# Designs tried in a protein design chat: VH-VL binders against Beta-1,4-galactosyltransferase galt-1 (galt-1). Part 6

Target 1, 206 residues: Beta-1,4-galactosyltransferase galt-1 (galt-1), of Caenorhabditis elegans (o16374r189to394)
Amino acid sequence: KMSICVPALFGNGYDAKRIVEFIELNTLQGIEKIYIYTNQKELDGSMKKTLKYYSDNHKITLIDYTLPFREDGVWYHGQLATVTDCLLRNTGITKYTFFNDFDEFFVPVIKSRTLFETISGLFEDPTIGSQRTALKYINAKIKSAPYSLKNIVSEKRIETRFTKCVVRPEMVFEQGIHHTSRVIQDNYKTVSHGGSLLRVYHYKDK

## First folded at step 17 (VH-VL; from m3 with light chain N34Q)

Design n1
Fold by ESMFold2 at other seeds, look of step 18:
Structure n1 (fold): chain C 206 residues (1-206), chain A 120 residues (1-120), chain B 113 residues (1-113)
Amino acid sequence: as target 1 above (206 residues)
Amino acid sequence: EVQLVQSGAEVKKPGESLRISCKGSGYSFTDYWMHWVRQATGQGLEWMGIIYPGDSYTNFDEKFKNRVTITADKSTSTAYMELSSLRSEDTAVYYCARHDYDTGYPLDYWGQGTTVTVSS
Amino acid sequence: EIVLTQSPATLSLSPGERATLSCKSSQSVLYRIQNENYLTWYQQKPGQAPRLLIYYASERESGVPSRFSGSGSGTDFTFTISSLEAEDAATYYCQQYYDYPYTFGQGTKVEIK
């Protein structure tokens, strides 16, 4: 019913602990499928071992994706390729698909509701193909896993330019990194969610 | 310096309506929930409702159904609570309070309170 | 609706003594995904707005003296003042913010003998 697409995995910003936390927390939230696109040149041995463990245990789907070259402009277009591939893998299969980085978590605001219940409410209007919400940066000294809202310092800003999406994959024609570029028909729509019911947190390690 | 300043005390008759303002300063008004809580003399705290000024989402305790309206004006950083069809049991001190969901702080700053007396 | 029941209703103690307050919830307020208890403690002195002391059941707010602490999980919570001071005479409330409406306990009045 819910899946996550991680369209790019960067070695410098991630370690095995974050891989474990990402997979375990999202599984607890009811995410059934996690697609992770890897660039082998960005992975250390501990990270590769951890990803292999979860892939071998059918917790994630690893997709090896290496770019012919690495430049900002080309990297952006390369990420669009992984985003498009992941969208197509979920079309007709998954009801809701999240697009986020490995250190980002979609979190329901109302704690008595599951992530699925929250998302289902946001998509009650059947013409909605995509929901985007602001990315919140959490700068914190991390004392324990899994990550929590107990972090002591955060950058508290609403970034309308920097948002993350959850989509109905069958409704989306063109998906971007931070937005839905185009829905399949003009009568379907994208909606910006103001943050009252669903939030996305980006945990900084610095 | 975070500050919540509420409108002044009011004396009302049964059947009238009440409107209390709460002006927030020293923080990004649209990034925090605003709660309304009341307390009758000698009684405990009673949660009334909430607004997220960023998208105008509201939720209310069912006890106040059809009588309470909570709004916010982003341009003045002011939240409002309106309670209609007042009864003597609505006599209380009414508080606004800020909630920082992103850092996990519940009601970290409170207004000074607005005393409302409803009597015939 | 989640009901919070506090005990005792009144606690009368001498300065320096340990105060222990209970808050019991009719439903769990533990968010198991992140292992967080959505339970808060406030202090209210007569004629004043409540003051936040403890959030997430056990985390002290900035500027709150270390003699105040909280513990517990799920449905059973405890608030402790390790060495009572005269200024601690107040009514203490627990509140849950797990599910709407965000209910309060009925309060425990702490008196200094």
Scores: ipSAE 0.609, ipTM 0.830, lowest interface PAE 1.7, mean pLDDT 83
Fold by ESMFold2, look of step 18:
Structure n1 (fold): chain C 206 residues (1-206), chain A 120 residues (1-120), chain B 113 residues (1-113)
Amino acid sequence: as target 1 above (206 residues)
Amino acid sequence: EVQLVQSGAEVKKPGESLRISCKGSGYSFTDYWMHWVRQATGQGLEWMGIIYPGDSYTNFDEKFKNRVTITADKSTSTAYMELSSLRSEDTAVYYCARHDYDTGYPLDYWGQGTTVTVSS
Amino acid sequence: EIVLTQSPATLSLSPGERATLSCKSSQSVLYRIQNENYLTWYQQKPGQAPRLLIYYASERESGVPSRFSGSGSGTDFTFTISSLEAEDAATYYCQQYYDYPYTFGQGTKVEIK
């Protein structure tokens, strides 16, 4: 009933242990499938083994995505393609789909509610196709795993230039990296959530 | 320096309404929850409600249902609590308090309190 | 609604003694996914607003003396003052922020003999 789309990311900046934490914490929150787009040739052996393990256990769907011709270090065209592919994979299958990176976590503010209950409340108006909320950057040393608020040394203020979305896939025609570009019908809408019920955190270390 | 400054003491009659202000300074007003808590003489702390000024989301204890209104004015960095249909049992010190959810510091700064007396 | 029950109601001890306060929750306040207990402890002296001492059940706020500590998880929580000082005479409250309404315990008054 919930999935995560991780758009195309390039580079070897992610530690396999942190990927394990991402997958395990989101599975505990009720995320049933995580779609990951990457160039598998560029993954180190530990990362590739870890991702294969979760793919074999049906926790993730790993999609090999390689640009067929030379581009510079900018992947924005590839990210739109992977976002669109992931949206279509979830249409008719998944009730709510999140678009975020490995180091970004959606969490409910009211801790007595599950993530699914929180999202369901935000979408109780049947005309809402997507919710976007500001990404909070945490540029601080993480004390220990798992990712949690008590493990943070300090925080940055809310970054309003970047947001992340959760959508009903069947109601979205065009999805961007940080917003929903178009819903399928004129009476459906996109809304901004100010962070009172749902937050998304971006963790940076060092 | 973070400060929460509340409006002054009030004496009210039963049936009247109360409006208390809480001005926050020294921090980003819209990034923190504001709670309202009251304390009757010789009694414990009683949570009344909350606002997130960033999106104006509010929640209230059901015992104050339809009597309490909590608002915020982002341009003046001021939160307001209104309590209508006052009763003698509403005699208390009323506090505003800041909550930083993202750092795990719940009510880390409190206003000085506003003494409200409801008597005939 | 989550009810927090504190005990004892009043604790009267001599300077240098160890004070132990209990806060019991009618429902768990542990967010198991991230292993976070949503429980705080405050100190309130007469005529003053409360002062935050402990958050996440066991984390000491900046500037709080090390003689103050908290422990426990789920439904049972303990607040300890390892060696009482005269200035510690106050009422101590627990509060949960797991579910609305964010209720307080009724308080434990600590008196110095």
Scores: ipSAE 0.657, ipTM 0.856, lowest interface PAE 1.3, mean pLDDT 83
Fold by ESMFold2 at other seeds, look of step 17:
Structure n1 (fold): chain C 206 residues (1-206), chain A 120 residues (1-120), chain B 113 residues (1-113)
Amino acid sequence: as target 1 above (206 residues)
Amino acid sequence: EVQLVQSGAEVKKPGESLRISCKGSGYSFTDYWMHWVRQATGQGLEWMGIIYPGDSYTNFDEKFKNRVTITADKSTSTAYMELSSLRSEDTAVYYCARHDYDTGYPLDYWGQGTTVTVSS
Amino acid sequence: EIVLTQSPATLSLSPGERATLSCKSSQSVLYRIQNENYLTWYQQKPGQAPRLLIYYASERESGVPSRFSGSGSGTDFTFTISSLEAEDAATYYCQQYYDYPYTFGQGTKVEIK
């Protein structure tokens, strides 16, 4: 009933431990499907083994997403292509789809409610096709798993720069990285949520 | 320097309305929750409700739901609590308090309190 | 709504003694997914606003002396003053912020000698 699209693994700062934490915490939160797009040529051995483990055990859907490179090895990042592919994979299948990176985590503000209950409330108006909310950066050292506000061992700093979306995939025609560009019918809406009920945190290691 | 400064003491009659202001300074007003808590003389703390000024979301204890209004004015960094149809039981000190959800601190700064007396 | 029950109602102790306060919740305030207990402890002296001491059940607020500590999880919580000082005479409240309304315990009054 809930899925996550991780449109691409970019940068060499990700490690296998953080991928494990991301998958396990979101599974506990009720995410049933996690779609991960990667160019397998760029993965180190530890990351490749970890992703294969979860894929083989049906905890993620791992998609080898390769764009043509010139002979000089310049990589072209097709994040919008992976976003579109993931949207289409979820249309007609998943009720709510989140678009975020591995180090981003959607959480309910009211802790007595599950993530699904929180999202269901935000989409109670059946004309709402997407919700976007500000991404909050936690620029502090994380002392241990799991990702949480409690596990920060240094002074916390909050920066807000981008937004992230959760959508009803059947109602979206064109999805961007930080917004829904177009809904499929004129009477469907995109909504900016101010953060009182749902938050998304970017937990930066180091 | 974070400060919450509340409006002054008030004396009211039953049936009247109360409006208390709470001006926040030294922080980004729209990024923090504001709670209202009251305390009758010699009694414990009683949570009344909240507002998130960033999107104007409010929630109230059901016992106050139809009598309390909580608002915020972003341009003056001021939250307001109104309580209508006052009763003698509403005699209390009323506090505003800031909540930093994102950094894990609950009510980290409190206003000085506003003493309200409702006398018949 | 979640009811917080504090005990004892009053503690009367001498300076240097250990004070132990209990707060019991009618429902768990543990967010199991991230292992966070949404419970706080406040100190209030007569005529003053409450002061935050402990958040997340066990995390000491900046500037709070190390003699103050909190422990517990789920429904059972303990607040301890390891060696009482005269300035610790106050009423101590627990509060939960797991579910609306964000209720307080009824308080424990700590009296010195």
Scores: ipSAE 0.678, ipTM 0.859, lowest interface PAE 1.2, mean pLDDT 84
Fold by ESMFold2, look of step 19:
Formats: C-alpha cells, sequence, structure tokens
Structure n1 (fold): chain C 206 residues (1-206), chain A 120 residues (1-120), chain B 113 residues (1-113)
C-alpha cells in the first residue's frame, strides 16, 4: 500500500491538466491515496472541479488548510504542520508514504519493476525508516512530447542539494519537507539513495 | 565533446585476468550509466553489465557470475571492467558505452573498443 | 532474461530498395505507465563501434537520416530503411533495456548488391 502527501498546493502557476496527470500517473503506479493540502478559497473553478471529482471518487483526500493570521509572513511553518498531519494520517495504515510536490514524480529505473517492487527492495532492511533521493530537474524547453509522459528534453539540470523522501510512516517521529528529521528509535536508519534504482523528476513549464 | 577512451589491446592466456579502463570526458561522469558490451569476431553484441558511478550500483549478466567486476573512480572519471578466469571464448572486442537514463537516450556514446585475445 | 530474435539474418538488396528488419521480444518491453517501449536499434559497420539510430522503438537519434525508422509495440518491432543507400550496408541490432540483463538481438546484416 502506497500514499503520497502533497503538503501544500497553491493554485498559482499550475492548471487542472497538470493535476490530472499527477493523480492519474501515480494511480497507474499503484498509489492508493493522495493527500492534498490547499486553501480551497484560492483555487480557480477548473481546479476546484477537478479536485472535487477526485475527492468524491476517493482517489485523494483534500484538506482545507488556511491560517487566518500569519505571524512570520512565511509559509514554511505551515508546510511543516501539513507534513506532520499527513505523516500521522498514514502511521499504522500505509506501508510507504511519499512526500513531494504535485509537479514531482518518483519513477523506477528498472522498467520491469513496479514502483511498489522498487520501494520494497529499497526497504528490504527492516531497520530502514526512510529513503531520500536527489531531485532531478527537467527543463522541458523545446520538448517534442508531454514531458510528464516522455522524458525527452533538450536540456536538463540536476538538483543534488534537494532531496525527496519515501518513508515507513510508523518509523518516523519528525518529517521535514526534504528529509526525515528524526526516526522513532536510534537504531532505525535514514538512507540516501544515489539514484540508481529510483528517480524523482521535477517538471517545469517553459 | 563527449569522449570515451578505453585502454589498449591485450593478449592473455587462459586462467589470467583482464582489466579494461574507460575514461569519460566532456560530460558529468557521475550522472550517466556506463555499460560494458563485448563482441567476439564475426558474432553479435553481448551485454555484460552496468554501473551507475553516482552510487556505485552494478548489475551483471548471470553468465559472467563471479568472474566480472565493474567499478568506477569518480575522481578520474574512469570506469573499469575486470574479467577473471579467462577462457578462449572470452576473445572479443570489449566496449564501454554511456547511457542517459533521464532523457531516454540509451547507449549514445561508445568507446573505441579494446581487442582482447585469449589463447594458450 | 528477455530474448530478442531478429529476422532475417541477412538481407541482400539493391540501392533504392526498402529494407525491413524484424525484432521479436520474448516478453513485452512496453512500460505501460508512460506508454514507452524500451527497445533500441543500432547500426554497426565493420571495424566500428555501434551507432545509436532509434530509441523508444520509434524515435530517431539526432543526426540520423529520415530514411531510418522504427515501429512496433510490446513484443513485435520493425526497423525500416525506406530507400537503401550504399553507406547503409551494416549489421543492425535491437536491444531492450526494460529488464536486466539488457540483451541484444543477434543482428541482421544488410548487404548492398
Amino acid sequence: as target 1 above (206 residues)
Amino acid sequence: EVQLVQSGAEVKKPGESLRISCKGSGYSFTDYWMHWVRQATGQGLEWMGIIYPGDSYTNFDEKFKNRVTITADKSTSTAYMELSSLRSEDTAVYYCARHDYDTGYPLDYWGQGTTVTVSS
Amino acid sequence: EIVLTQSPATLSLSPGERATLSCKSSQSVLYRIQNENYLTWYQQKPGQAPRLLIYYASERESGVPSRFSGSGSGTDFTFTISSLEAEDAATYYCQQYYDYPYTFGQGTKVEIK
């Protein structure tokens, strides 16, 4: 069983087609539930309709997240709250939980293996609580096909200082946006995966 | 300018070991997979194995079980393939080839080949 | 292990003729999530390393002439040279990169009469 936590969805800069692609591709990969945190009042009509459709069909859990007042003017504290809430929703229920933005995709390198088979292999050591891997930024400028369906690009850039995580939620005490901050016991491990078996692609429109 | 330069030709006897180097230049060595492929005279291409220098992950064709070792030195941008317990059937041209998984470009650049002769 | 079977073993054709090469896989090499066939075609001339021509079964590599094309899906693939030129005399290999080991077909030799 696999789930995805999208800790903050802002309606700016993305259209409903990108959300459809995200949900449909991850469903095909075996993701059973996607948790999306957003301020529903800020969503445009097509985004609202699309998210309502998937929520009504139990493919996503849409969580309205708004702060009536902001103390520091930065959304970072809000994202840590949504990450923690999502971790707790999955603890004891979901075997593997991914934390990523909706424009980011975890992809198995060995194509004969499903995403679940790939992740299960990375967690074969039962003391591993999380795996993090480098984000690979894909610049789709002058691309001949939809970049989320075919990874054919005229240029690329690798973001090795930024990572994304998949975790066993029951083994994580504190989860950050890009890393596992603390596991529940000292003998559990957080592992950096170098990209040979699992990739994370970040797509941006240009 | 992407270039893969392999070590020179070798003549070996059965039972000896072979070690071929492949130096990559003109690209980010740790971001691309490196394959090893061989070809006996007058025969087809035979995939031997792969390394991802970024995390040193390797995989090999089972037919080379316990005889092949593939390594990479990130500081010199050089991949190595070692084949032990050589037999006359290992006489072939050995190639290294680069693979860009992220763009879907498989073996886009090949080394010049290293001719290896195994004879008693 | 996925076995790729190429046919015919040899094609002898005149310049200007259409060459049609087959590659059959023992298992599907279609990645259904992204609808991509993990099959590649290479050209190899005597004394040279192979040259990438076609990837994802049908996509031409940069600088490859348009007379070269690929098609097919799943287990059955075709490589075509629409109008054969003298420099196209070579051996052509398919390779799958869907599952380890990343096997090659045995090759089809194209000869110019």
Scores: ipSAE 0.648, ipTM 0.848, lowest interface PAE 1.4, mean pLDDT 83

## First folded at step 19 (VH-VL; from n1 with light chain S58D)

Design j1
Fold by ESMFold2, fold request of step 24:
Structure j1 (fold): chain C 206 residues (1-206), chain A 120 residues (1-120), chain B 113 residues (1-113)
Amino acid sequence: as target 1 above (206 residues)
Amino acid sequence: EVQLVQSGAEVKKPGESLRISCKGSGYSFTDYWMHWVRQATGQGLEWMGIIYPGDSYTNFDEKFKNRVTITADKSTSTAYMELSSLRSEDTAVYYCARHDYDTGYPLDYWGQGTTVTVSS
Amino acid sequence: EIVLTQSPATLSLSPGERATLSCKSSQSVLYRIQNENYLTWYQQKPGQAPRLLIYYADERESGVPSRFSGSGSGTDFTFTISSLEAEDAATYYCQQYYDYPYTFGQGTKVEIK
């Protein structure tokens, strides 16, 4: 019913243990599939083994992908290709698809509700194709698992600068990294959610 | 320096309405939840309702839902609580209190309280 | 609606003694996904607004003396004052933020003999 698209996992900066936490935390929230785009040839052995384990257990779909261009302005447009591919993989299959990075987590504000219940409430108007909410930056060292507001060592907070989306993939024609660019029908809507029911946090690692 | 300053004490008759203001200063008003809590003399704390000024989302204890209205004016950084059809049991001190969800600090700052007496 | 039941209703203790307060919830207030208990403790002195002491069941607010602590999970929570001081005479409330309405316990009054 819910999936996550991680449009770019590149380089060697990712700790395999933190990726395990990302996958396990989101599985507990009811995410049924995580799509990960990466250049598998550049992954270290620990990361390859970890991602293979989750792929074999059908928790993730790992897509081997090399960005077509690496000039500055073109890099952003290359990431749009992975976003578009992931959107299409979920169309007709997944009810709600999240677009975020590994260090970003969507969470419900009302803790007696599941993530699915929260998202379903935000999409109860059948003309809503996407919800966009502000990304909250947490510039802090995580002192323990799981990622949560309790488990951080707080230094300072970064104000909101970007947004992240959850969509009904069948209603979206063109998806960006931080917004829905176009819906399939003129009467479908993109909505900016003010943060009262759903939050997304960006955690910076040391 | 965070401050919540409430409007002054009121004396009301049964059947009337009251409206209490709570002006927040020293923080970003739209980024924090505002709760309303009351306390009758010699009694415990009673949660009434909440507003998120950033998107105007509200929720109320069901016992007040048809009588209470909670609003916020972002231009003045002021939250309002209105309670209609007053009765003697509505005699209480009414507090506003701020909630920072992102840091996990619940009601970290409280207003000074507004004493409301309902008597015929 | 989640009901919080505090016990005892009143504690009368001497300075230096340990105070132990209970808060029991009718439903779990543990968000298991992130392992967070949505339970707080407040101190209220006569004529004053409440003061936040403990959040997430066991995290002390900044500026709160170390003699105050909280513990517990799920439905059973404990608030402790390790060595009572005269200024600790107050009523202590627990509150949950797990589900609307965000209810309070009825309070435990702590008196210094």
Scores: ipSAE 0.659, ipTM 0.851, lowest interface PAE 1.3, mean pLDDT 84
Fold by ESMFold2 at other seeds, look of step 19:
Structure j1 (fold): chain C 206 residues (1-206), chain A 120 residues (1-120), chain B 113 residues (1-113)
Amino acid sequence: as target 1 above (206 residues)
Amino acid sequence: EVQLVQSGAEVKKPGESLRISCKGSGYSFTDYWMHWVRQATGQGLEWMGIIYPGDSYTNFDEKFKNRVTITADKSTSTAYMELSSLRSEDTAVYYCARHDYDTGYPLDYWGQGTTVTVSS
Amino acid sequence: EIVLTQSPATLSLSPGERATLSCKSSQSVLYRIQNENYLTWYQQKPGQAPRLLIYYADERESGVPSRFSGSGSGTDFTFTISSLEAEDAATYYCQQYYDYPYTFGQGTKVEIK
């Protein structure tokens, strides 16, 4: 009923522990399918082993998306290609699809409700094709796993710069990195959610 | 300096309506929930409802849902709570309090309270 | 609706003694996915607005003395004043913010003998 698309996992120096937390926390939230697009050449050995483990256990769909590094424009177009591919993989399959980075978590504000129940409420108007909400950057030292608001040890610093989307994939014709560019029919809508029911956090260790 | 300043004390008759304002200053008004909580003399705290001024989302305790309206004016950084069809049981001190969900500080700042007396 | 039951209703203790207050929830207020208990403790002195002491069941708010602490998870929570001071005479409330309505406990009055 819910999936996540991680359209690009960039670079080296990733902490495999963060990927484990991303996959495990989102699985606990009811995410059934996680698609991760990555350049295999940029991954260290521990990251490769971690991703292979989850792929072999059918917890994620790992897609090798290797492009030559040439121009920023080439990589940008590669991200749009992965976003489009992931959108199409979920059309007719998954009811709601999130587009986010591996260190970002969509979190229900009302804790007695599941993520699915929260998203279903935001999409109860059948003409809504996508919901966009502000990304909250939390730059703080994490006391312990899992990533949460409680486990922050140092003074929290909240920054808001971008938005992130959850969509009905069957209603979207063209998806961008931070917004839905086009819906399939003119009477379908893209809306901005102000954050009262759904928030998205990016946890960055200092 | 974060402050929540409420409108002054009121004396009401049964059947009338009450409107209390709560002006927030020293913080980003739209990024914090605002709760309304009341307390009858010698009694405990009673949660009434909440608003998120950023998108105007509200929720209320069912006991007040038919009588309470909570609104916010972003341009003046002011939240309002209206309670209609007043009864003597509505005699209480009414508080607004802000809630910072993102940093784990639920009701970290409270208004000074508005004393409301409902009597014939 | 989640009901919070506090006990005892009143504690009368001497300065320096340990105060232990209970708050029991009719339903779990633990968000298991991120291991967060949505339970707070407030202090209220006569004629004043409540003051936040503890959030997430066991985290102290800035400026709150270390003698105040909270513990527990799920449905059973404890608030402790390790060495009672005269200024701690007040009523203490727990509140949950796991599910609407965000209910309070009925309060525990702490008195200094």
Scores: ipSAE 0.699, ipTM 0.872, lowest interface PAE 1.1, mean pLDDT 84
Fold by ESMFold2 at other seeds, fold request of step 24:
Structure j1 (fold): chain C 206 residues (1-206), chain A 120 residues (1-120), chain B 113 residues (1-113)
Amino acid sequence: as target 1 above (206 residues)
Amino acid sequence: EVQLVQSGAEVKKPGESLRISCKGSGYSFTDYWMHWVRQATGQGLEWMGIIYPGDSYTNFDEKFKNRVTITADKSTSTAYMELSSLRSEDTAVYYCARHDYDTGYPLDYWGQGTTVTVSS
Amino acid sequence: EIVLTQSPATLSLSPGERATLSCKSSQSVLYRIQNENYLTWYQQKPGQAPRLLIYYADERESGVPSRFSGSGSGTDFTFTISSLEAEDAATYYCQQYYDYPYTFGQGTKVEIK
C-alpha cells in the first residue's frame, strides 16, 4: 500500500551498504515497492549486483534512465520526467507514494505506530492529495547502521531547507521534487505538515 | 538563556478550574514540543500531556479524560494547560518541560513549577 | 499504556559504592527499525525540577558526570552510579517516549548513609 520513488540515483555518492540499509529499513517500515531511476552503465559492479538482487526479489523496480545531453541546462526537466513517470506508475495502484532520495528517510514520530498508520492519519481528510514536510539535514558521521538519531558519531547539525512529499498518486496531476504543483480537482488539497507526527531526515556524511 | 517561566502558585476549591501558563524564551518556541508533568507532594512524576506549537498537535493521558486542555499562543511564546473539575487529588506541583525530538534530548529544560492546592 | 516499574524503591549506600537501579517496562520500548530504545533517566532533588541524565537508554547528556551510565534494551534497563557522591542523593526516574502516554516509573530514592 506504500511505495517510494527515488527520482535519481546518480552513479556516485552511494555505496552498496547504503543501498542495502535504505531498502531494508524501508521494507521494515512497510514500503512494498521502491522505484529507482538511474543510469545503470555508470554504476559500479557491487552496486549493480546489489540492485539486481533486490530487483530479482521484487523489492525494487530499477528503471534505466539517461539524460540525452549535458545536465547543465536540463536538470529540472530530467528529474521532473522521472518524478512524473513514477507518479503515473503508482496512480490507481498505490495508496501512498513517497518521493525522496536514497539518503532520506521518512520516520514516524510516535514509535508505537507504523509508517502506514502515521500516513493514514495525515490523510484522514479524503480531500488531501499531498502532504509535505521539512527535510531535516543531519550533517554528521554515522557510527553504525541503521541510520538513526542515536547512531551518529559527531555532533548533530540539524537544518531545514527543503521539503519532501508523500502523496495519493491518483489525486496528483503534477508533482515536483519538493512540492505538489497541481492536484487533479480544485477541491483537493496540498498541505504542509508541521512535523509533529512525521519527520524526514537527510543523513549526509561530511 | 533558554527559560521556561510558569505562572504563580494557586489555591483552588474542588470543582473549580485551573489554568497554568508557561512562557518559553531564548529559543524558537514553535520548533519544540512542550510537555506538562505534575507531582503530588512526596509522590512520583505524572505525565499529563504534550503540545507541538508548530502545528498545534496535542495528546494527553486519558486519566484526565474531558478535564484537560492544552494550548499554545505563538505570538506570546506561551503554552497553557487547563484542568477543570478540580479534586483534592489534583493538589500537586505542575511543570512544563521542553523537548527537542531531533537532538534526542527529551525534557532538557523545565519550568520552575507551579504549586496548586485544591482544598475546601 | 506502558507501565515502568522501578526497583528498589529506596537504596541506602555509602559514598564510593556502586548504585544500581532497575527500570522494567511492561512492553518493549525498542524501535527495532532504527534500533533506538525510547527510555530516559532523570535525577530529581527535593524542591527542584527533574534533571535529564541519560537518553536513548545509554547516552549521557552533555555535562553529566561520567559516573552516571545506563544500559539495557527492550524491556529491561539499568542505571548505574559507579562511585556514589554525596550530591547524588536524589530520586531517579525512568521515562519512556515510545507510546502515549509518555509514562514515568515510580522512582528510586537514593540515600547516602
Scores: ipSAE 0.604, ipTM 0.824, lowest interface PAE 1.6, mean pLDDT 84
Fold by ESMFold2 at other seeds, fold request of step 24:
Structure j1 (fold): chain C 206 residues (1-206), chain A 120 residues (1-120), chain B 113 residues (1-113)
Amino acid sequence: as target 1 above (206 residues)
Amino acid sequence: EVQLVQSGAEVKKPGESLRISCKGSGYSFTDYWMHWVRQATGQGLEWMGIIYPGDSYTNFDEKFKNRVTITADKSTSTAYMELSSLRSEDTAVYYCARHDYDTGYPLDYWGQGTTVTVSS
Amino acid sequence: EIVLTQSPATLSLSPGERATLSCKSSQSVLYRIQNENYLTWYQQKPGQAPRLLIYYADERESGVPSRFSGSGSGTDFTFTISSLEAEDAATYYCQQYYDYPYTFGQGTKVEIK
């Protein structure tokens, strides 16, 4: 059982096709629920319709997240709150929860293995509460839509200092944007996965 | 530029062990897989195994189970392949080759090859 | 373990002729999530290391002449040289990188008269 937490989806600047591709590709990988945090009143009509469709079909849980102040600088600070809320929504319900942005995909390296099989292997040690993996920025040469995850690149930028996490939510006390800050017991571990079995890609469209 | 330089040719007797080095330069050694491939004279390519130096993950063809060891030294950017209990059928050219998984490019750079002869 | 079977074992053709090489996989190498085949083609000349030509079954590596192409999906793959040149005399190998071990086909030797 796997879920994704998307801690922030800003309005008006998003292409509905890219969100459809994100949801559909992750569903194909075995993701059963995607939690998306956004200010729904700031979304254009195409985006609202798309997100409502997936919410009505129980593929996503859309959480209306309206800041008490204007969005200028405060939205960046509020992202930790959405991460914490999403962690709590999955505790006791979901076996593995991924924290990433909508343009980011966790993928298995061994193509004969499913994402669930890969993650299950990384968590075979029952004391492991989280795995973090370096984020890789990919500017793919072929933009033939949908997001094919085909890495024929004109440019690759690997930023190993930025990581994304998959966690066992019941074992995490405090989750950050790019790391697990604290596990619930001293003998539980956070592990940095070096990338041999699991990768996370951020696809640029700018 | 990317370069893979292997250790020199070796002559071995049956029962001995073989150890070949492969030094990578011109790229981030820990971010790419290193494969080992061999080729007996007049024969095809035979995949032996792989290491990801970034986390030391290895995998081998079952044919070489318990005979092959693949390691990497990050400080010298060098991968090693050791094959024990040599037989005459292990006579081959041994290659290391780099794999950039992220770009979809498989074995894009190859070492020059190391000729190994096993005879008594 | 995925077995790749290449045919024919040897092709002997004249310059300018079309060469067609087959690679058949014992199991699908199509990664359905990406709709991408994890199959490559290499060229090897005597005394040299192999050279990458085609990846993802049908994508040419940079600097590879356009006369080389690949096609196919799942289990059946074809490599084509549209108009043979003298320098194309070599052995051609397919390799899959879908599942460990990342096996090679046994090769097709292309000879030019």
Scores: ipSAE 0.659, ipTM 0.850, lowest interface PAE 1.3, mean pLDDT 84

